# VHH binders against Dopamine receptor-interacting protein 1 (Dorip1), part 2

Target 1, 310 residues: Dopamine receptor-interacting protein 1 (Dorip1), of Mus musculus (Mouse) (q4kl13)
Amino acid sequence: MKTLFEEIKASIKNNYNQDRSFWRPVLPWGGVFTIKAGRKAVSCTPLYVEIRLKNTCTIDGFLMLLYVILNENESFPRELSLHFGREFVDCFLYLMDTYSFTTVKLLWIWDKMEKQQYKSEVHKASLVIDLFGNEHDNFTKNLENLMSTIQGSYCSNWHCPTRVQEDQQRTISINPPQEIPHGNLIRLAVDELFCSKIELCEERGCGGLREFSQRVFCHGAPPFVVLNMQHWKPEDLAYVPYYLDLSDHKYLLEGATLFNKEEHHYSAAFQIDGHWMHYDGLRNVNLILLNKPPEFLLLSSLVYIRATEK

## First folded at step 11 (VHH; from e2 with K32R Y111K)

Design f2
Fold by ESMFold2, look of step 16:
Structure f2 (fold): chain B 310 residues (1-310), chain A 122 residues (1-122)
Amino acid sequence: as target 1 above (310 residues)
Amino acid sequence: QVQLVESGGGMVQPGGSLRLSCAASGFTFSERAMSWVRRAPGKGPEWVSTISKSGGSTSYADSVKGRFTISRDNAKNTLYLQMNSLKPEDTALYYCARDLLEWLGLPYFDKWGQGTQVTVSS
């Protein structure tokens, strides 16, 4: 039996040879889950017989990317199981490979999101779950500290009230440089976050110099990282780096999520075997092979995968 | 090839007992939760009971609580349902099902057996 990933790769090969191939829809927007044997619906108040999902584009692109990442390297399912749990990773892959797409979204919602992160109500015997919002609240925030980093610093003034500091962050959020330097703004912003530096101490009355060490991953270099790009303007995105060095580990561009403000809708782009694809859960043909890399003018997030060598 | 084969059904008088078995093959039985589901004539499927992969957690529909006992033998890859104090309302085709998302609390049965008939009448 072919996995969904193997079928997608076969479709790419057919297009390379000029043969026409139509992919089955993957992760259609929304979804309906019918409770066939009814245990949860029978025991819940209010009672319901189906679960209806709305506005799932805030997780769909990342679920697609996660599926691609888990299939790119045979070691990644084991490594990511340490962060997400073995049951989650095994069920996620199985459900994707059996086209159980609404159930995959429920797996994420119920295992990885907290009740406060989404709206839900019973309406006409359906539990309606509404994921309206943004990708960071609904997906990236729930990556269970996969990308957690720490950076230590110390002030040269031995009497500084905050002489020794640690800064721990759960996500990788970069801002465009204040100065408008020539070159790759994204790489410069990453370096500003990760590289060692010396700055004037901002503690009032101190007057010393604060030395920051290189920022490192708290749990080792993860199989993938997500850069939050929501504060970047199109003019800042002229060059998206193919690779990044993060805490002495090389990461390669795997894909991105995109946000169309006019439609308030997320989509994704990623590559498989060097071929770029666009995913949009609202489209009837929702996985499309691109002839060239996508334009990143509507960028929401960048996704990088750890290279096989340190 | 995942296979689930139920046995132990039959005709029994009200108040009687039966023990159903389900032989599992084609997957690691000890790593999966299992459920019994029944289908009465003219009715849709009704969940009966669920057991965790270790056997340490069990749950039952209100209609069978106190009368039915689910168990498993992971060494023999076999699921059981002990049915006591049977009533005519228990007449149904009983299915063994693999409960893929029991740990999440979502009733998703990805594999089913062919069922074994239980008939309770005098």
Scores: ipSAE 0.282, ipTM 0.712, lowest interface PAE 4.7, mean pLDDT 84
Fold by ESMFold2 at other seeds, look of step 16:
Structure f2 (fold): chain B 310 residues (1-310), chain A 122 residues (1-122)
Amino acid sequence: as target 1 above (310 residues)
Amino acid sequence: QVQLVESGGGMVQPGGSLRLSCAASGFTFSERAMSWVRRAPGKGPEWVSTISKSGGSTSYADSVKGRFTISRDNAKNTLYLQMNSLKPEDTALYYCARDLLEWLGLPYFDKWGQGTQVTVSS
């Protein structure tokens, strides 16, 4: 009867200062899918009777975040269905709400990933799928229908060989600003990517001024955005903005993914109604309520959600 | 409240025919692929046939190919299995099942009926 999201919300409100965890593991690391009716799996040859998943932390945090996002606004399931497909969104929510977590991961792998993005082989009638790698290769790279942006520019020099340019990016990757030691470096990096600007044209021998328009989303402002941040150091992360202006829309910090380099392991943090939670699929108690916002010293990605207009 | 109710089973001689029906309610039938699965005495479940949500794509187990025909009527929320040239090895309890991930090619049957018995004996 109750959705998983409703159960998580109830756990936050009942015993916050006494209970720091959700009572059921959510998206446990790995998983086993057993073929119950003898029907052959379509995925590969030779034949197999079960599918085993390994090293799924590269998708688990984002799958958890996607579930939270889809429940944050009544319009988001419909909007995201335009990008992910109606069948995907409907099945994703149903499978999450029925605790079919290995099947959720298979839904992502088979519907959204290309076969070269993961290793797979059949061993003793089990298909083994290994998601070892990183979150960009296994998750955010597959968001291009949602995250694609374009920025046009033109040079004031009439004779510039590249007078009119367009720059299209499939994902949103930001890098630490060089030569700027302090401040809100994340917001500066976002503005460098998105805001209009005028710069000296870099075309050899040109000498003109190049005017960049505001960067815009190719498919409209999405319900959420992911900032990929693979080159950031702890000193760059002293200030994480709780809101950003992107393409004339306000976006609010929803969560983050975290990467522990020593353990080669991803986790996630996100908020529900202002209450921060930490998710780690390897722990026995893998979804816990935090007493304060997380430290972002291990930041891998930031996730922002489009603010509700009404 | 998802319900799948099979009917049309019975006893038949080898070489005979039966037509099974499955009445569906509690979900949008036209948006879901459907399958027939059977369970012979003392054996595990065996997939028989699958039909896409529109009816435009069908598939069959090798053991029934050419003899069984799956169809659906989305206006009546009904799934059918026409079984011809029946053999004693077709004796089983036949289930109607919702094939949630047929569109993806992942074998996952999330809802099942009670089953209807088919018995083939001379």
Scores: ipSAE 0.358, ipTM 0.744, lowest interface PAE 3.5, mean pLDDT 85
Fold by ESMFold2, look of step 12:
Structure f2 (fold): chain B 310 residues (1-310), chain A 122 residues (1-122)
Amino acid sequence: as target 1 above (310 residues)
Amino acid sequence: QVQLVESGGGMVQPGGSLRLSCAASGFTFSERAMSWVRRAPGKGPEWVSTISKSGGSTSYADSVKGRFTISRDNAKNTLYLQMNSLKPEDTALYYCARDLLEWLGLPYFDKWGQGTQVTVSS
């Protein structure tokens, strides 16, 4: 009956006045899964009796965000099943709602990651999986079919050597403008990537005008998008837009992942009903209600959800 | 709520046969892989056999290969285990288990029945 999401929402209503924790730890960093009567101990070598996870912060924030996204719109589980697979989405929600958090991480690792994306070894009958690294390699790289976009262009000069061009991107990387003062730089960078435009053709000696069409999602507008912000400096992040127009679809800020470079540690922030939460799997109290929006000084990624059509 | 109810256990002589059944309810049986797990007296649980959701893929522990056959009837929401050439070592409480992550090769049995006793003795 009560899902984990329903419990989190209930705790928000009871704890408005200060930064306050959700009483139950969610997706604690790392984890240990004990194999009881397991097929793998029989059918595969090397044999192991438990799986130990280390350095899972590179996936934990996004797993938390994915859970929130799947619960914020009744249509998103069906839509995301087209990209993640129905079994993944059904098991993910079930495991989150039954507090089987180490198993949720194993679901991601074994269903969505390739072995080359992480280090693993069997040590004294334990399989140790180490997710040390970055969120792109361990999570957002596996979203490429969801995030793929394409933009076509043509040059007005019929003799241009590259008159018709297509640019396909597997992920959405937003680079900061270097020539524009502080302000709404993120919106400008998003528009530069997505909006139609007309520019002088960069082909030497061409002299034509290159018309770029609007960038569109190759597989339809996804229920959520991840903007890779890895190259942004804190001083350039004076404004994080609460909505964006992407390929004629409106997207609303759902949250962000944050990276502390000194600690090599990721955390996340997201909002539910306009109330911001901070998630950090290393803390004993790892889900905290904030009384104000988080500072995005350590921004790693921005996450936007698709608004319903009105 | 998810329920798994085993039946068909009993006493049998070495070399005999038994057929176990597991009635499933509270979930879409045809969408889940299923396993049999047994627990002998004084021993921990031992995986016996697994069947994919369609029934197209089966797997067996080495100790039962060639003697046990797992099957399912998705129209009747029932899992079966045909046990032939039974040995005293097969004496155990046999559990029907939902194998939630079979398709990943991760042995995660999220729901279990109460078990049915199989006793093989002369």
Scores: ipSAE 0.454, ipTM 0.794, lowest interface PAE 2.8, mean pLDDT 85
Fold by ESMFold2 at other seeds, look of step 11:
Parts: structure tokens; sequence; C-alpha cells
Structure f2 (fold): chain B 310 residues (1-310), chain A 122 residues (1-122)
């Protein structure tokens, strides 16, 4: 038979042949991990000899974006290691750089997801993991406390029963404004979440004014942020801001994730070497140049990267 | 460049002992878990033993438990396997392997040595 080294090389070449991009790692949809020389997974109950991944598009676009982000600045691997763990970041970059595509998805699933977040079943000695669902449940909710924010408020009426309040959020979800049908709605919605403001107190019978402080990041300004855009329709989007100011830091548009409602399929757009690319793990050519905005795709997320200070 | 070089194999009588060594270079040895894997003639690879990066946690295949002891010296970048009460069934090519994802329980051995032959015969 073949040496174990020859079997591993054949597995790597097979993954490479599924990736149409020669110049860099590009994740294909799904994947198969064959358990070789390891008894831990084979001796588990139920027993299995391989792991098959299905419907991985709910994490693939973000994993590609994470790889791009970690390569944008020499300090970002160290900074993100404080949130994700050094072992995760080191293994993630190594596995991506060596085209170990199914293994990097397993790193995410087993290190960052709970078993209740996905469906799995052993069938004919194969563990099948199915990531069908929502990419926010499968990815953005699992970014630890990276994007955790807090905003305090108080009411001017000293008789108010809820005079002092705090609002903590682990993710950044923005919704279209109700009152303004067009314009720079994304920037307005971001400002509604982050900027200080004064509003009429919503407590019944109070009549006071509630003052909101600026929303701040609980753990400092992260290297990147993800804006959850699930409730935005294409007709509501006239302009995607190139930059945002968050907690006194400038953030630049790095990419987006996109959703095809008819196919129930996620893809992504991001910049590589100064060119905007569309990534879709289901395509035979899974990374293509964007010459114009993609049609019939819903915006799922916007990803912004912290600008390099001077 | 990551390199793993096994040594200490040879021919022994049943009931004898051998101590295998694996010299590691090209990576921070103390930050990675390590495993021994063996391949008998005409058989597929069989996991033998794993040791955590600190050396504080060890595990063994049922077939070698109580007879083999894995250890490491992080100051010398060396992995060891003490093999006692050897049987003819232990005859195999023994590989030192870096266990990249041991902390997740995922058996992914990303780097291997060339192996050292152990032969147990009368």
Amino acid sequence: as target 1 above (310 residues)
Amino acid sequence: QVQLVESGGGMVQPGGSLRLSCAASGFTFSERAMSWVRRAPGKGPEWVSTISKSGGSTSYADSVKGRFTISRDNAKNTLYLQMNSLKPEDTALYYCARDLLEWLGLPYFDKWGQGTQVTVSS
C-alpha cells in the first residue's frame, strides 16, 4: 500500500483540484475529512471513519473574509488572538495557507460553535455535519466578545421608574429607518445605534427626556466589525458608505456577504490586491472579478476594517 | 522548515524493551501536542499515543496501555516512547507526528517523520 505521507499528499492535491484559484486559498462548498491514523474519532460512539460537511455556505464567506482581514495588517493576528485565542488564529492561518479546507471549517465548527447550533448524524460510518441555516447563527454570533458594545442612558425625570438603563449587545444589527425612504440610510442607522442622543422617555406617564451616551466597544475598537443587514431590501439601499466612524476610530469597507433567496445560498464580495471579487463556493470558478454590482442578491452583512493609524 | 527525525528502533526479543526518540526542529516544540503512530507490514496506520504540549496529559491505544510510556523534554525539543514487554504484534515502522489539533480532539497529524523500524522476533 501507499505510505501515509503519499495518502496525505493525495488528499491535499484533491482539495487543491476542487479550488479553481491557483494564486491563493479559496474555500470550496462542503468538504470531506478522512480520518487517518487517528483513533480518537474512530473510537467515538457512534463510530465513523470520515466527516462530511454540507451546506457550509453559512460560514464560507466569512471564513474567506477572516483570512483576508488577518492578512491586511501585521498586527491583526496578535490583536485577534486576544479574542479568538492564539491557537485558533495560528491554526486558521496555517490551514488556510496549506489548502486544508475541510479541516479549517472543522476548526471553526468545533472551536467556535456549540453542538446545538448545527445538525449532525452518523450514517454508514460517516459523520455528516449540516450547516444549513442562517450565517449569523452559524458565524457572526460566534465571534466571542469581539464586537460587544454598551450604551447607557438616563431620564431627566427623577421620578422615572427606569431612570438609569444600560443596553449591551454582542453583535451590531442595524435596521432601515422607518421615516426616511432614501438617502444614506446605512450611515443614519449606524448613527442611531452609536451616537449620543436625547429622546422623549418611552416610560408611560414619565414625560421626561432620556439622554443616551455614545455607544462604546466593551473591549476596545476591534480590528474589524460586522454589520448585520438581514432586514434590508435592495430597493432600500442607495449607497453603501465607504467608511464609518465608530468609537473615535475610522473603519473602511472591506467586504460584504450576500444572500440568494431563491437558492438559499450565501456568497461574499471582498477586495483582493485592490480588486473587488465575488466569492461563491458552489461555483466551478469560485472567485471572479466584479465588474458591476451583482444582481438579485440580498445584502446579508457589511464588513468594515479598522483603518491603520498614522 | 518543520522536521521530525525518529531514532532508537531495532531488533529485540519478545519481552524486551526499546526507547524511541524524535528530534523536532523548525517550530516551537513546546506549543504543540505530539503523537506516535505505527504502521505494521501490510496494515494501515495505527495511533499509539499522544502527549499534550506541556506533557501533563497523555493517552494510549488499548493495545499498548500499561506497556508503553510517552514523554517529552521541551528543553531538548525531543519526544520519547518507552516500549516495554514488547510483543511480535508491536513490529512496525514507528512515526513521530505533530498533532496540530489535539486540543480540539480532531486527529489531524500535519507533519511526520520518516519513521524508525521496530522488529520483535525470536
Scores: ipSAE 0.352, ipTM 0.752, lowest interface PAE 3.3, mean pLDDT 81

## First folded at step 12 (VHH; from f2 with L104M)

Design g1
Fold by ESMFold2 at other seeds, fold request of step 16:
Structure g1 (fold): chain B 310 residues (1-310), chain A 122 residues (1-122)
Amino acid sequence: as target 1 above (310 residues)
Amino acid sequence: QVQLVESGGGMVQPGGSLRLSCAASGFTFSERAMSWVRRAPGKGPEWVSTISKSGGSTSYADSVKGRFTISRDNAKNTLYLQMNSLKPEDTALYYCARDLLEWMGLPYFDKWGQGTQVTVSS
């Protein structure tokens, strides 16, 4: 089984003697959008002449990952258009390709986020949108059309008060196991959520066996999967599995988002042209080559991409 | 490459009429909303009118409502602005603009033509 550390190490060793270009559009943190010719039909109250974005790191890493994913496979723009809408995907790619970075973030904020997911106010004729918070609230929560899963269970005891149960998850949260030692804890935790199993029924006095079916995606196996990993420790980053089997499909590690607790700041790691890169929108050099998994950062999310079927 | 070319400008007396055209190429014209924006001498850009991709929805600035009519011919990839009852205040350089984010309510004009001059003077 391959891990993230083994893939990063192999990437460096295999390409050591090659000069590679890392040209890519790369999102900076925050942004300012100047309204050049406002339309009356928009009806802005109160009046403002610019939009300022702050604390955008809660969406920036995922927007970068989405761009990488959409450009890696020729079929993914069409597939993701079924979930995000064709206008969103077309505009997202165009705006990224033309370096219209603040506008790309506004596309996400206004088309995909609900108003209560962020704070906004007008100050000195500037609309200020503040994305302070976490990546779940500002990004992955809006992926329900891709990430929803369901698992049914059935107790063998006909008198069980909860004989038939159904558990639906709107997003995918992977929690560390309570007990167990070393090894593939992430894979074990994923299997605990997804795999069929039989357990003693937890209803007091029941005594039956509860059979859980395999967890399945409500809207079909998505082109990519996001696993929320917010309770995992930094040392677990080196043990991230390279692939996962989810609901009859093989998924390959595309990247991860990371959290610096002291700075309350998100970053990301992902591949470009076979090289693992660290993206951090706050830095002047915001895309750098990785020679090992980043240390002392908390795991926030893992992103896996669906492998091509035969 | 995206190209927007305006034509039909000129000098006209107050109360007169002009029809502006904008020839579009390099993109799927029928999939994009379009706008007219004008810039008077010494002033910043002022939105004039917007038309949806199908032509089914139009909107106008208060200053031109009732006098100007925006239209499009998707078979010819052409945007039009019929300007009637022209006033000296309508004197400006008129730009054809692609209104990329009209569908989400953000005034973002990502492509512009070179403009065509309209001068209203007696």
Scores: ipSAE 0.396, ipTM 0.765, lowest interface PAE 3.2, mean pLDDT 83
Fold by ESMFold2, fold request of step 16:
Structure g1 (fold): chain B 310 residues (1-310), chain A 122 residues (1-122)
Amino acid sequence: as target 1 above (310 residues)
Amino acid sequence: QVQLVESGGGMVQPGGSLRLSCAASGFTFSERAMSWVRRAPGKGPEWVSTISKSGGSTSYADSVKGRFTISRDNAKNTLYLQMNSLKPEDTALYYCARDLLEWMGLPYFDKWGQGTQVTVSS
């Protein structure tokens, strides 16, 4: 079984003599949207004539990944339109393809985020939107309809006060195992969340056996899943699985988001056209071929796409 | 290629009426919201009116409410602006614009026409 970093090294070796062309389009950090003439201009006069975006790294990596995912399979735009809305998906692809980068971020902010998820204020005729925070609060939290899962359980003791239980989670958070010092820790933690199991009932005084069914997606297996990977140590990253089975569907590693603790900054790594790329919106060259595994970057999330079985 | 061609401008006396048209081609007109925007001499652009893709929702700047009516004919790919009770302040170059993100309330006009001049003078 390969790890993410071994796949990156293999892709570099296999493509060493290939064309150095890079994929476009690519999002820069932040942005300024000038309101040349819009219906809000009358109601906003003299309030603001432009929108300035700050600290957008909390959404930029995921927006890049979403664009890659939507181009991965011809059916994904249609499938994701059921969850994001047809107008969102159509406009997202059009705006990315026409390099309207700040507008793409505004599409996410205005259509998918609630006002309470970001700070904004008007200063000197500019509306400043500040996305300071983390990727969960600003992006993956808004995927709850797509990422929601449920797991039922049943205790063998007929008199158990909580005989039948359901555990519904609105996002997918994968925590490191507390008890197991070695092994394929990430896969083990994913299986602990998703696979059926039988355990002693934790209800005080019960003494029965509790059977957990397989965890399933509330709205069907999505075209992609996001695993929130907070609190993992760099050593644990050696075992990022390339393949997962989730709710009887096969998923392939598409990418990861990464966190630079020193800069308090997010970036992303993902595969396009067989090449592993590092995306960092703070850089002038913000999409580069990965030459070696990133160092000093913490895993923030893993993104998997549903495999075609044919 | 997207084309927007305005017509129907001209000179009119205060209190008069004028009807602007915008012929659209190169895209599916019935799937896009449309707006009228105007620019007076020496001034920045001012939003005038917006109409949803179906025509079922319209909105107007306060300065023109009750006097201007936006409409569309999706079969003819044409946007209209009926302007009544015209004032000297309405003198401007009037543009039709494709309002790509009207459905989310973001003022993003990705395509513009060349404009048609409206002059209200005695």
Scores: ipSAE 0.068, ipTM 0.581, lowest interface PAE 6.5, mean pLDDT 80
Fold by ESMFold2 at other seeds, look of step 12:
Structure g1 (fold): chain B 310 residues (1-310), chain A 122 residues (1-122)
Amino acid sequence: as target 1 above (310 residues)
Amino acid sequence: QVQLVESGGGMVQPGGSLRLSCAASGFTFSERAMSWVRRAPGKGPEWVSTISKSGGSTSYADSVKGRFTISRDNAKNTLYLQMNSLKPEDTALYYCARDLLEWMGLPYFDKWGQGTQVTVSS
């Protein structure tokens, strides 16, 4: 009867003895899907009877975040259906709410990833799908119909060989500014990518001034944004902004994905009603209520949701 | 509460015909692909046929092509399987199943009925 989201919220509210965990595993790393009555593919050989998923941490954190986002606002399932497709969103929520976690991962893999984004082979009557890699290649790259931006620029020199330029980005990648070692470096990096600016033209021999327009979303301001931040160092992350102003909308910090380089493993952190949780698919109890907001050491991505305020 | 109720099974002689029905409730029937799956004695489930949500696309297991016809009436929330030229090897418990992920090619039947028995013998 209760959705998984309702159970998680109830666990936060009813937590006693301060064990700070959710009792049921959510999106366990990997997975096995047993084919009970499979349709025979005309060209599918060799035959297999199960599907095994490996190294799924490159999508698990974002799948968890997507589930939280879809439950954060009653309008978001409808809005995100325009970008992901109505059947995807409906099936995603149903499968999450029925604890069909391996099937949720297969939904992402087969509906949203192209075959060259992952390795697969049949081994001992099992189809093995290996998602080894990174979150960009396996998840955020597939968000272009949501995250794509464009910025135009022009040079004042009429003889500039690249006088008019357009820069289209499929995802949002920001880099730490090297010239400012202290302050709100994330806000500065976002502004460097999005705000209008004037710079000396970098074309050799040009000498003109290049004016960049405001960067805009190709498909309108999305319900959430993902900032790819894999190259940021802990010292650069002292201040994570609670909100960002993008595309005439306020965006509020929803969560993050984290990368442990030593383990080559991704996890996620997010908040529900102001309570921060950490998700890690390798733990048996893989949702943990945090005592305080996380420190975002070795950040992989930040996730912000669009506020509905005018 | 999703409910699938099969009917129309029975005993029939080889070469005979039967029409199975499946009454669906608790979900928007016209939005979901549907399948028939059968289980012969001592065997695992075997896919028989699938029909798209609109009814415009159908597929069949090789063992039943040309003999079985799947159809649906979205106004009545009913799935059908017309079985002609029945053989003893068609003897099985026949299940109506919601084919949740037909549109992406994953054979995932998330809801099943109780089944209706079809017995083909001389």
Scores: ipSAE 0.373, ipTM 0.770, lowest interface PAE 3.9, mean pLDDT 85
Fold by ESMFold2 at other seeds, look of step 13:
Structure g1 (fold): chain B 310 residues (1-310), chain A 122 residues (1-122)
Amino acid sequence: as target 1 above (310 residues)
Amino acid sequence: QVQLVESGGGMVQPGGSLRLSCAASGFTFSERAMSWVRRAPGKGPEWVSTISKSGGSTSYADSVKGRFTISRDNAKNTLYLQMNSLKPEDTALYYCARDLLEWMGLPYFDKWGQGTQVTVSS
């Protein structure tokens, strides 16, 4: 007897192949996972038979972006496997491709988040996991080895108590420059973080000049970076640079995540085949063509991919 | 396409032994954990045993511990279940299953075989 699931999959594949510009999987908000065979889901008590997810918008946009990134360049799955693990990357792509939406989110939560980063409780034989919070705590913080940077500095005063310093950052968080009222503020903020500079030493009583070297990636230039943009106004979207130079590597804008303050809800924007699309897991039509800047949305993050040479 | 084919079932008396086999194809067998799951008449599925991708770690349901042994031969893409000291309550249809997310502790069996019948009776 031929399984009904194989007939459904064949029908979907045939229709999908007629329009190569459409992505097959689009994540919905939340999710329910049913445990089918009796081993405990994790070695925990009390027992449960399903897992329910809520408030997943804090990871949904980034998971969609990660899927887009992994499918954009044939080398990125291999490169990102060095940072995330081969099993994670292989399973992530498989689960997305097979529409296992809740399981993809569980892969992230169980493999990449620590238990204190979310709330969970067993209620009526269901494990309820609540991802209420912000994208940076629930997603970007769990990438920190990927984007880790270091910047050294030296004070000209040989007697400075902290003459040699190193500053290591695990994420890239930029703030608007305060002294420049217009222009490409994002590039200026990036340059402030990355470029070499000389400043008056802040050590009390020192009086020397502190020279900062160029900030560099600890593990080489990653395939993508996430810029934390929480303090930026929505109007800044019109001045988002399409490329950035980060530590002598060229990066191209891949997408952004957005926050609706009134709804306390995250969404994302990214390109598919040269067209900007808006993804929102709460909407009935959760992937739409974006013709103009979204209204009433704050910029939460910018995502850039490393340009290929050729 | 991924395929799992069980064999080795049959009828045995209580206290007897059987060895189940599962031939795997369509994926890299040595990169995936595998499980045995059984379904007795009128009951839901019951997890029996799991083996890690290398074969170095095994686990068993309490009802079969000490009597059943899971093993694998990655060169032959074959999963085994040695069943000793069989009891009437072991009567079931036995499935091999790919345990895609064993490494993170989520019981997600994404591919299953058709099963092989084991019947234990006098």
Scores: ipSAE 0.278, ipTM 0.716, lowest interface PAE 4.4, mean pLDDT 80

